# VH-VL binders against PH domain leucine-rich repeat-containing protein phosphatase 2 (PHLPP2): the designs that were tried, part 3

Target 1, 249 residues: PH domain leucine-rich repeat-containing protein phosphatase 2 (PHLPP2), of Homo sapiens (Human) (q6zvd8r785to1033)
Amino acid sequence: SHGLAEMAGQRNKLCVSALAMDSFAEGVGAVYGMFDGDRNEELPRLLQCTMADVLLEEVQQSTNDTVFMANTFLVSHRKLGMAGQKLGSSALLCYIRPDTADPASSFSLTVANVGTCQAVLCRGGKPVPLSKVFSLEQDPEEAQRVKDQKAIITEDNKVNGVTCCTRMLGCTYLYPWILPKPHISSTPLTIQDELLILGNKALWEHLSYTEAVNAVRHVQDPLAAAKKLCTLAQSYGCQDNVGAMVVYL

## First folded at step 20 (VH-VL; from f02 with heavy chain M101L)

Design g01
Fold by ESMFold2, fold request of step 21:
Structure g01 (fold): chain C 249 residues (1-249), chain A 120 residues (1-120), chain B 107 residues (1-107)
Amino acid sequence: as target 1 above (249 residues)
Amino acid sequence: EVQLVESGGGLVQPGRSLRLSCAASGFTFSSYAMHWVRQAPGKGLEWVSVISDNSGHIYYADSVEGRFTISRDNAKNSLYLQMNSLRAEDTAVYYCARDRLEWSMYFDYWGQGTLVTVSS
Amino acid sequence: DIQMTQSPSSLSASVGDRVTITCRASRDINNYLAWYQQKPGKAPKLLIYYASTLQSGVPSRFSGSGSGTDFTLTISSLQPEDVATYYCQQYDSYPYTFGQGTKVEIK
């Protein structure tokens, strides 16, 4: 089961979207995603509506999680078409399925992301980050790559004045500075894995991974847990769109 | 059956120009980014240039930037490379290559290549 | 540019031998690595993508492994038709660079 909370804060638009399918691909797996368009609502909604179908097709063509997750992002990037020319979105996708080696006894979790939405696994009460923050501030190798490719880093720490992200779906006019190739990680799930938290940039700017896990670890209702995360971020001063999803494992 | 057929290679003098073509068939050409990759005689592979499906994104290797121009005509299923100010080090077999997905950047199909020789 | 370094530059082995070729990237490329086979006078042919996934029609004696910066192509039992030059290629970021190649011969 899961719970999702999305709050506009002081902004006039909600540019964060999510998808959650506790029963995906004829009940074999589960899919959870979060998308943040910063100041656009169009791309997150397009991804919300289409990305699960793309994943369904790619899973049927490959049994390797890295392959079908990477291809899901690249195909989704292409399918944005003209809408993705000047607009971009962070994208985070989590796929849970029976483990290939022993599908009857265990599950695996594969996480892929571009941008600044992050997934954190609660394992034995401790946070395990499963995604990468693709930003100029938090990824020095990506920042250096962008500089080496002669992008202008403006005074507000943005690529050509547009985004702090070094990887996104869309923003094709900023290629090759902004790339759609996701970071992908996989981990087998065990009894020690209690829950998974997905959150956008605004959530993680206001809550540490440890704070988030501690805040929801013993909350029984996943919707209440997700709302608690967003409320905490707002109590710490967040005025931006904030989104959180809590998935019980 | 995906097919890529290069043409237009030949012997040219340094400083002159040559235009290569690649005719594509057996797939939806307008849905794929296309590349030129070259191989000097007895040497390894060197990526030369890419053009996106709609020509909106074009990039060149440093060794050819400012001298070579990649283009495509989606109505004719054709990819082109205009090579100006040719140098002896541009001598190579030139392959056109299909990007497996628009943004994958590895090459699942290659043409047989066309030889360009730059010498006096 | 991401430098791709292959080793060895050439090798000679007997039919049936296990052959190993390595490729090292100058930066972390996650698993965005492909291997190509090029027979003399022919265009390159894709063998492996995403570091370890075999292209359709490639014999199962070929395998790929590795992630990050260090990658390996293995031929478990070398056959006469495997005489070729093998190239690795990174496709994590532009420009999409190739290794220098490894020539494989039969003794």
Scores: ipSAE 0.567, ipTM 0.796, lowest interface PAE 2.3, mean pLDDT 90
Fold by OpenDDE, fold request of step 21:
Structure g01 (fold): chain C 249 residues (1-249), chain A 120 residues (1-120), chain B 107 residues (1-107)
Amino acid sequence: as target 1 above (249 residues)
Amino acid sequence: EVQLVESGGGLVQPGRSLRLSCAASGFTFSSYAMHWVRQAPGKGLEWVSVISDNSGHIYYADSVEGRFTISRDNAKNSLYLQMNSLRAEDTAVYYCARDRLEWSMYFDYWGQGTLVTVSS
Amino acid sequence: DIQMTQSPSSLSASVGDRVTITCRASRDINNYLAWYQQKPGKAPKLLIYYASTLQSGVPSRFSGSGSGTDFTLTISSLQPEDVATYYCQQYDSYPYTFGQGTKVEIK
């Protein structure tokens, strides 16, 4: 089960979207995603509508989690077409499926992301980050990469004044500075795994992983949990779009 | 069976031009991004250029930017590389290669290559 | 640019030997790594992609492993037909660079 909360804050529109399918691939898995377009609502909405379908096709073609997840992002990137030329979006995708390879685990979790959306697993009451933040500020290697490629980095720490992200879906006009290649991680799920938190940049800028986990561990309703996270972020001064999804495992 | 056949290589003097072609068969050519990769004699591999399925996205290695032009004719299942202002360091076997998936940038099928020799 | 450094540059082994080739990237390339085999006078052939996924039609004696910056191609039992130069290639970011190659010969 899952709960989702999205709050516009002081913005006049919501540029965060999410997908949640507790039953996926004919009931053999679940998929959860979060997308953040920062200033555009078009790409997040488009990705919300397309990425699950793409994933479904890719998982049918490959059993390798890195392969089908990477391809899911690249195909989705391509499908953005003209919209993806100038617009971009962070993208986070979590896929839970049966794991027959590891006898110690019934399910596996594969997480892939570009941009600044992050997934955090609560394992034994402790947060386990599963994402990589692809921003100039948070990834020195990526920052160096774009510098080496002679990108223009503005004073406000944006690639060509457009985005702080070094990897996104879309923004093809800023290739090769901005790439569509996601970070991918996979982990078997164990009895110690309690819940999964998906959040956008705004959420994680205001809540630590530990605080987020502690805030929701004892909340019975995942929707209430998600709302609590967003409300908490706002109480700490979050004025931007904030999104949180809590998945009980 | 996927097949890629390069042609157009030869001996040219520095500063001259040469046009390479790659004939594709055995797959839906118009659905794949295509690449040129070259290999200097006795040396390693160097990525040269890529063109998307509909030619909407084209990128070059810095070493050839401004001198080489990649293009394709999907109706003819053909990939091209117009090479201008050739230099000695452009001497290489030039391979056309299929991208496994657009934006992936690794190559699942290669042609046998065509040799370009730039020498005075 | 991401530097891809292979080790060793060349090796000679006996038929049936376990052969290991390493590839190190100058930065984290995630798992966006491919291995190619190039036999003398021939075009490269894809062996492994996404660091550890075997290309269709490639013998199971070939395997890839590693993550981050360090990757390995292993031939569990070297065969005469495996005489070739092997290249790693990162496709994490532009420009898409290759290792310098590892020449594998039979003793």
Scores: ipSAE 0.949, ipTM 0.966, lowest interface PAE 0.5, mean pLDDT 96
Fold by ESMFold2, fold request of step 21:
Structure g01 (fold): chain C 249 residues (1-249), chain A 120 residues (1-120), chain B 107 residues (1-107)
Amino acid sequence: as target 1 above (249 residues)
Amino acid sequence: EVQLVESGGGLVQPGRSLRLSCAASGFTFSSYAMHWVRQAPGKGLEWVSVISDNSGHIYYADSVEGRFTISRDNAKNSLYLQMNSLRAEDTAVYYCARDRLEWSMYFDYWGQGTLVTVSS
Amino acid sequence: DIQMTQSPSSLSASVGDRVTITCRASRDINNYLAWYQQKPGKAPKLLIYYASTLQSGVPSRFSGSGSGTDFTLTISSLQPEDVATYYCQQYDSYPYTFGQGTKVEIK
């Protein structure tokens, strides 16, 4: 089970979208995703509508988590076509499936991301970040790569004045500065794994990982938990689009 | 069966031009990004250039930028490399290579190569 | 540019030996690494992609491992037909660079 909350804040558009399928691929797997277009609503909606179908095709072709997750992002990037030429989106995808070695008794979680949406696992009461923050500010190796490739980093810390992200889906006119290659991590799930939190940049700018986990650990309704996270971010001054998803494991 | 066949190599004087071709068959050429990769005699591999499936993204190695032009004709299933202002260090076997998936950037099929020798 | 450094530059081994070739990237490339085999006078052939996934038709004696900056190609039991030069290639970011190659010979 899951709960999702998305709040526009003071903006007149909601450019964050989410994907949640508690039953996916033959009924036993689950998919969760979050997409943030910054100032565009088009690409997050396209990814919300298409990315699960792409993943379904890719898992039929490989049992290797890195292969099917990487290919899901690259195929989704291609499928954006002209819509993805000048528009881009952060993308975060979480896939839970029966462990291939012991599918009857355990599950695995694979997380892939570009951009600044993040997934945090609550394991034994402690936050475990499962994503990489692909931004100029928080990833100095990516920032150096972009500079070495002769991109202009504007005073507001953006690649060519467009985005703080060094990786995202779409925005193909800024290739090779902005790349679609995701970070991918996998972990087996155990009884210690209580819940998973997905959030966009705005959520994590206002809540620490520990604070987010503590706020929702003992909330029984996942929708109430997701709303609590967004409300906390707003109470700390967030005026941007904020999205949170809480998945109980 | 995927086939990539390069042609157009030969002996040429420095400062002159040469045009390489790569004929593709056995796959939907217009769905794949294509690359040129070269190998100087007795040396390792060096990536030269890429062109996306619709020619919307074209990139070159620093060593050839401004002198080489990659192009494609999807109706003819053909990839081209126009090589101007050739230098002795451009002497190499030139391979066309297929990008396995659009945006993958590793090469699942290679042609047999065509030798370009630049000497005076 | 990401520099890819292979070790050793060449090696000689007997048929049946386990052979290990390493590749180091100058920065984190996650698992975006491929291995190619080039037999003398022939074009390169893809062996391994995503660091550890074997290309279709490649014998199971080949394997790849590693992530981040340090990667290994292993031939569990060297065969006469494995005489070749082996190249690693990163494809995390442009420009997509190759290692300098490792020549494998039979003693």
Scores: ipSAE 0.631, ipTM 0.822, lowest interface PAE 2.0, mean pLDDT 89

Design g01
Fold by OpenDDE, fold request of step 21:
Structure g01 (fold): chain C 249 residues (1-249), chain A 120 residues (1-120), chain B 107 residues (1-107)
Amino acid sequence: as target 1 above (249 residues)
Amino acid sequence: EVQLVESGGGLVQPGRSLRLSCAASGFTFSSYAMHWVRQAPGKGLEWVSVISDNSGHIYYADSVEGRFTISRDNAKNSLYLQMNSLRAEDTAVYYCARDRLEWSMYFDYWGQGTLVTVSS
Amino acid sequence: DIQMTQSPSSLSASVGDRVTITCRASRDINNYLAWYQQKPGKAPKLLIYYASTLQSGVPSRFSGSGSGTDFTLTISSLQPEDVATYYCQQYDSYPYTFGQGTKVEIK
């Protein structure tokens, strides 16, 4: 089961969209996603509508988690077409599928992301980050990469004044500074795994992973949990669009 | 069976031009991004250029930017590389290579290559 | 640019030997790594992609491992037909760079 909460900030435009399918691939898995366009609503909405379908096709072609997930992002990137020429979006996908290879785990979780959306697993009451943020601020290697490629970095620390993210879906006009190459991680799920939290930039700027986990571990309803996270972020001064999804495992 | 066959290589003097061709077969050519990769004699591999399936996206290595032009004719299942202002350091075997998936930038099939020698 | 450094530059081993080639990236390349085999006078052939995924049709004696910056190509039992130069390639970011190659010969 899952709960989703999205709260609009000062911009009065909800640029965050989410994907939640408790049943995926003929009921053998589940897919959860979060997309944040920051200033545009178009790409997040498009990704919300297309990315699950792409994933479904890719998982039918390959059983390798890295392969089907990487391909999912690249194909989705392509499918953005003209809209993706100048617009961009963060993208996070979590895919839960049966894993019969490990006797200690009945399911596996594969997480992939570009941009600033992140997933955190609660394992034994502790947060386990599963995402990597590719941005000028959080990744010195990426900052150096774009500098080496002679990118223009503005005073507000944005590539060409557009985004601080160096990996995104879309923004093809900023290639090769902005890349559609996701971070991908995979882990078997165990009995110690309690829940999964998906959140956008605004959420994680205001809540630590530990605080987020502690806030929702004892909440019975995942929707209430998601709302609690957003409310908590707002109580800490979050003025931007905030999105949270909580998946009980 | 996927096949890529390069042609057009030869001996040229510095400053001259040469046009390479790559004939593709055994797959839907128009659905794949294509690359040129070169290899100097006795040396390693160097990525040169990429062109998307519909030619909407084209990129070059810095070493050839402004001098080389990649193009394709999907109706003819052909990839081209127009090389202008050739230099001695452009001497290499030039391979056409298929991108496994657009934007992935690794190559699942290669041609046998065509040798370009730039010498006075 | 991301530098890809292979080691060794060359090696000679006997048929049946376990052969290991390493590739080091100058930065984290997030497992966007491929291995190629190039026999003398022939086109390169894709062996492994995403660091550890075996390309279809490639013998199972080939395997890839590693993450981050350090990667390894392993031939579990070297065969005569494996005489070639092997290249690693990162496709994490532009420009897409190759290692300098490792020449594998049989004693």
Scores: ipSAE 0.948, ipTM 0.966, lowest interface PAE 0.5, mean pLDDT 96
Fold by OpenDDE, look of step 20:
Structure g01 (fold): chain C 249 residues (1-249), chain A 120 residues (1-120), chain B 107 residues (1-107)
Amino acid sequence: as target 1 above (249 residues)
Amino acid sequence: EVQLVESGGGLVQPGRSLRLSCAASGFTFSSYAMHWVRQAPGKGLEWVSVISDNSGHIYYADSVEGRFTISRDNAKNSLYLQMNSLRAEDTAVYYCARDRLEWSMYFDYWGQGTLVTVSS
Amino acid sequence: DIQMTQSPSSLSASVGDRVTITCRASRDINNYLAWYQQKPGKAPKLLIYYASTLQSGVPSRFSGSGSGTDFTLTISSLQPEDVATYYCQQYDSYPYTFGQGTKVEIK
C-alpha cells in the first residue's frame, strides 16, 4: 500500500507528479515514481503518464535490473526529444518485483533516478538512501564534468542558465552537459524493510533521511504518513512544491 | 544480420583530405546513433565522433574537432566521415560502430574497419 | 576526461585458467561500463555492457563485476579462442573513453 501527498507551496502551481501502481507487469510487481519539473507542470505530468509504459516494455525485454531501468530512462528521454520537449524533469522510479535470483528474499527493489528526487528505504528503523543527487551543488564530480565539457555555468549555478541538475529527463538540447543516464541501485527486500519514501528536492532539503523515517515509521496510514512529511517540510520553511510518497512494504 | 562495411581508407599526405563511408544493413539505420572509433597501429581504441539518428546531435573528440565532419544519409543507410587537414597521428583503422540504444554510447556492432595512413 | 586504467597490460595463462582483468575509472561512472574483445586483425566485439550484463552469444565463461570506479572482467576457464586484447569503455559521460587494453595470450 502507498500514500501520496503533494503540496504546491507558495507557487500555487504543482510541478511535481507521481506514479503509483501497486499492481504492475500482470500483477507480479509494483512501480512507484516521482517527477519534479521544478517550475514546469507539463513534463512531470507527461512522465507520469508515459514512464510506466516504457518500463513495462523494457522489463519484458530484459531480466537484468540495471539494463531495463537504464533503458527505460534513455527511451523516455529519446521520446521527449522526438516530441520536441525542451524542458527537463527530475525523475525517480522504484520497481518492486519477485526476486528469482535470491532464494532468501521474496522481492527485490530497483531504484533509478536523475535529478534531485530521492528514495529512502527504512531498514530496521534506519534510513538507507537508494538514490544519487545529480546537481552542481551536491555532486562535485558532476560539476567538474560539465565544466570540463565547457558548459556555461551562470551566476545562479545553472547549466546554461537552465537547470542546476546535471542529469535529467528532457533538456535534450543540452546534451552532453545534461545526461539522461540514471543512478541505479538494486537490493533484495527483507523482513527488516518497513517502508519506502519517495521525495522531491524540496522534501529532502528540509528533512533529513533519519527525521523522515522517524516521522512515518509508526504511522499506520501511508497517506497520513505522506501528508505528515509534507507538513513537516512546510513547518521547517519549505515554500516550494513538496512531494512525498510512502510505500509500506 | 547487422552489417557495417567501411570504405574510403588509403594512403594520403599530411594536410590532405579523405572521406570515409560506412554502409549499414540488416537493421533500421535511421533509428540508431552511429559512431566512428579509430585505432592507431598497435595501439588502443579511441572514440572519434557520434551522430544521432536524426543528425540533431553531433559531437567530436577534441583531437579531431574542427577537422573532421560526421554525417549520415538515412535514405542510403550510410555514415560518413569527412577528414580534413589530416595529420600523421590520424593514421589508424577507422571503425564505424552502432550505438545499441540511442544515447547509450556503447557499441554492439562494429565494421571491419578501413585503414587510413597519413604519411609524407 | 574520465581516464580508464586497465591492469595488467598483458598476461599469459594456460588453457583452463581463471583470468581476471581490472579496469579503474578516474571517477564514479555509475556502472556504465562495457567490455570488448578484439582478436588479432579483427574488429572489436562487445562482451559485456552495464558492467555485468553478458551480450547475447557470448560464452558464459565471461563475466563482469564491479561498481563505481572499479570493474573486473573474468574468464572462468581460458580457452584458446580467447586469445585477444580486451578493452573496457566507459559510457557514463562525454567524451567516451577506453582503457589501454589487456593482451591475453596462451602459454
Scores: ipSAE 0.926, ipTM 0.958, lowest interface PAE 0.5, mean pLDDT 96
Fold by ESMFold2, fold request of step 21:
Structure g01 (fold): chain C 249 residues (1-249), chain A 120 residues (1-120), chain B 107 residues (1-107)
Amino acid sequence: as target 1 above (249 residues)
Amino acid sequence: EVQLVESGGGLVQPGRSLRLSCAASGFTFSSYAMHWVRQAPGKGLEWVSVISDNSGHIYYADSVEGRFTISRDNAKNSLYLQMNSLRAEDTAVYYCARDRLEWSMYFDYWGQGTLVTVSS
Amino acid sequence: DIQMTQSPSSLSASVGDRVTITCRASRDINNYLAWYQQKPGKAPKLLIYYASTLQSGVPSRFSGSGSGTDFTLTISSLQPEDVATYYCQQYDSYPYTFGQGTKVEIK
């Protein structure tokens, strides 16, 4: 089961969208995603509506999680077409499936992301981050790459004044400064794995990983847990779109 | 059987032009991004250019941008490279290469290559 | 630019030996690493992509491993037809660069 909360904050538009399918591919797996367009709602909505279908097709063509997750992002990027030329979105996708190759585990979790949405696993009460933050501020190697490629980094720390992200789906006019290739992480799930938290940039700017896990670890209702995370971020001064999803494992 | 056949290489003087072709067969050419990759004699590999399946996205290595033009004709299953203002450092075997997605940027099939020699 | 450094530059081994070639990236490239085989006078041929996934039609004696910055190509039992130069290539970010090559010979 899962719970999702999305709050506009003091903004007029909600540019965060989420995908949750507790039963995917006829019940053999589950998929969860979060998409943040910053100031555009169009791309997150397109990804919300299409990305699970792309994953379903790619899983049927490969059994390698890195392959089908990477291809899902690249195919979804291409399918944005003209809508993705000047608009972009952070994308985070989590896929849980049966793991018949590991007798100590019944399921595996694979997380892929571009941009600044993050997934954090609660393992034995401790946070395990499973995503990479693709931003100028938080990834010095990506920041150096963008500078080496002669992009203009404006005073507000944005690539050509457009985005703080070094990787996104869309924004194809900023290639090769902004790349669609995701970070991919896989781990087998065990009894020690309690829950998974997905959150956009605004959530993680206001909550530490430990703080988020502790806030929801013993909350029985996943919707209440997700709302608690967003409300806590708002109490710390978040006025931006904030989204959180809590998935019980 | 996937097959890529380059042609159009030869000996040319610096400053001149040459046009390379790549004929594709054994796959749906219009569904794939295509690349040119070159290898100077006795040297390693260097990516040159990519064109997406519908020609909507085209990119060049810095060393050739402004001088080389990649194009394709999906009706004829053909890829082209127009090379202008050739320099001695452009001397290489030029390969056409297939990429399932333009954003993958690794090459699952290569042609046998065509040699371009630029010397005076 | 991401520098790809292969080791060794050449090696000589007997038929049936296990051969290991390493490739080191100057930056974290996650799993965006391919291996190519190039026989003399021929085009490169894709062996491995996404660091560890074997290309269709490639013999199972070839395998790849690693992530981040350190990667290996392994030939579990070297055969005479495996005499070639092997290249790694990163495709995480532009410019998409190749290693300098490792020449493998039979002794």
Scores: ipSAE 0.630, ipTM 0.829, lowest interface PAE 2.0, mean pLDDT 90

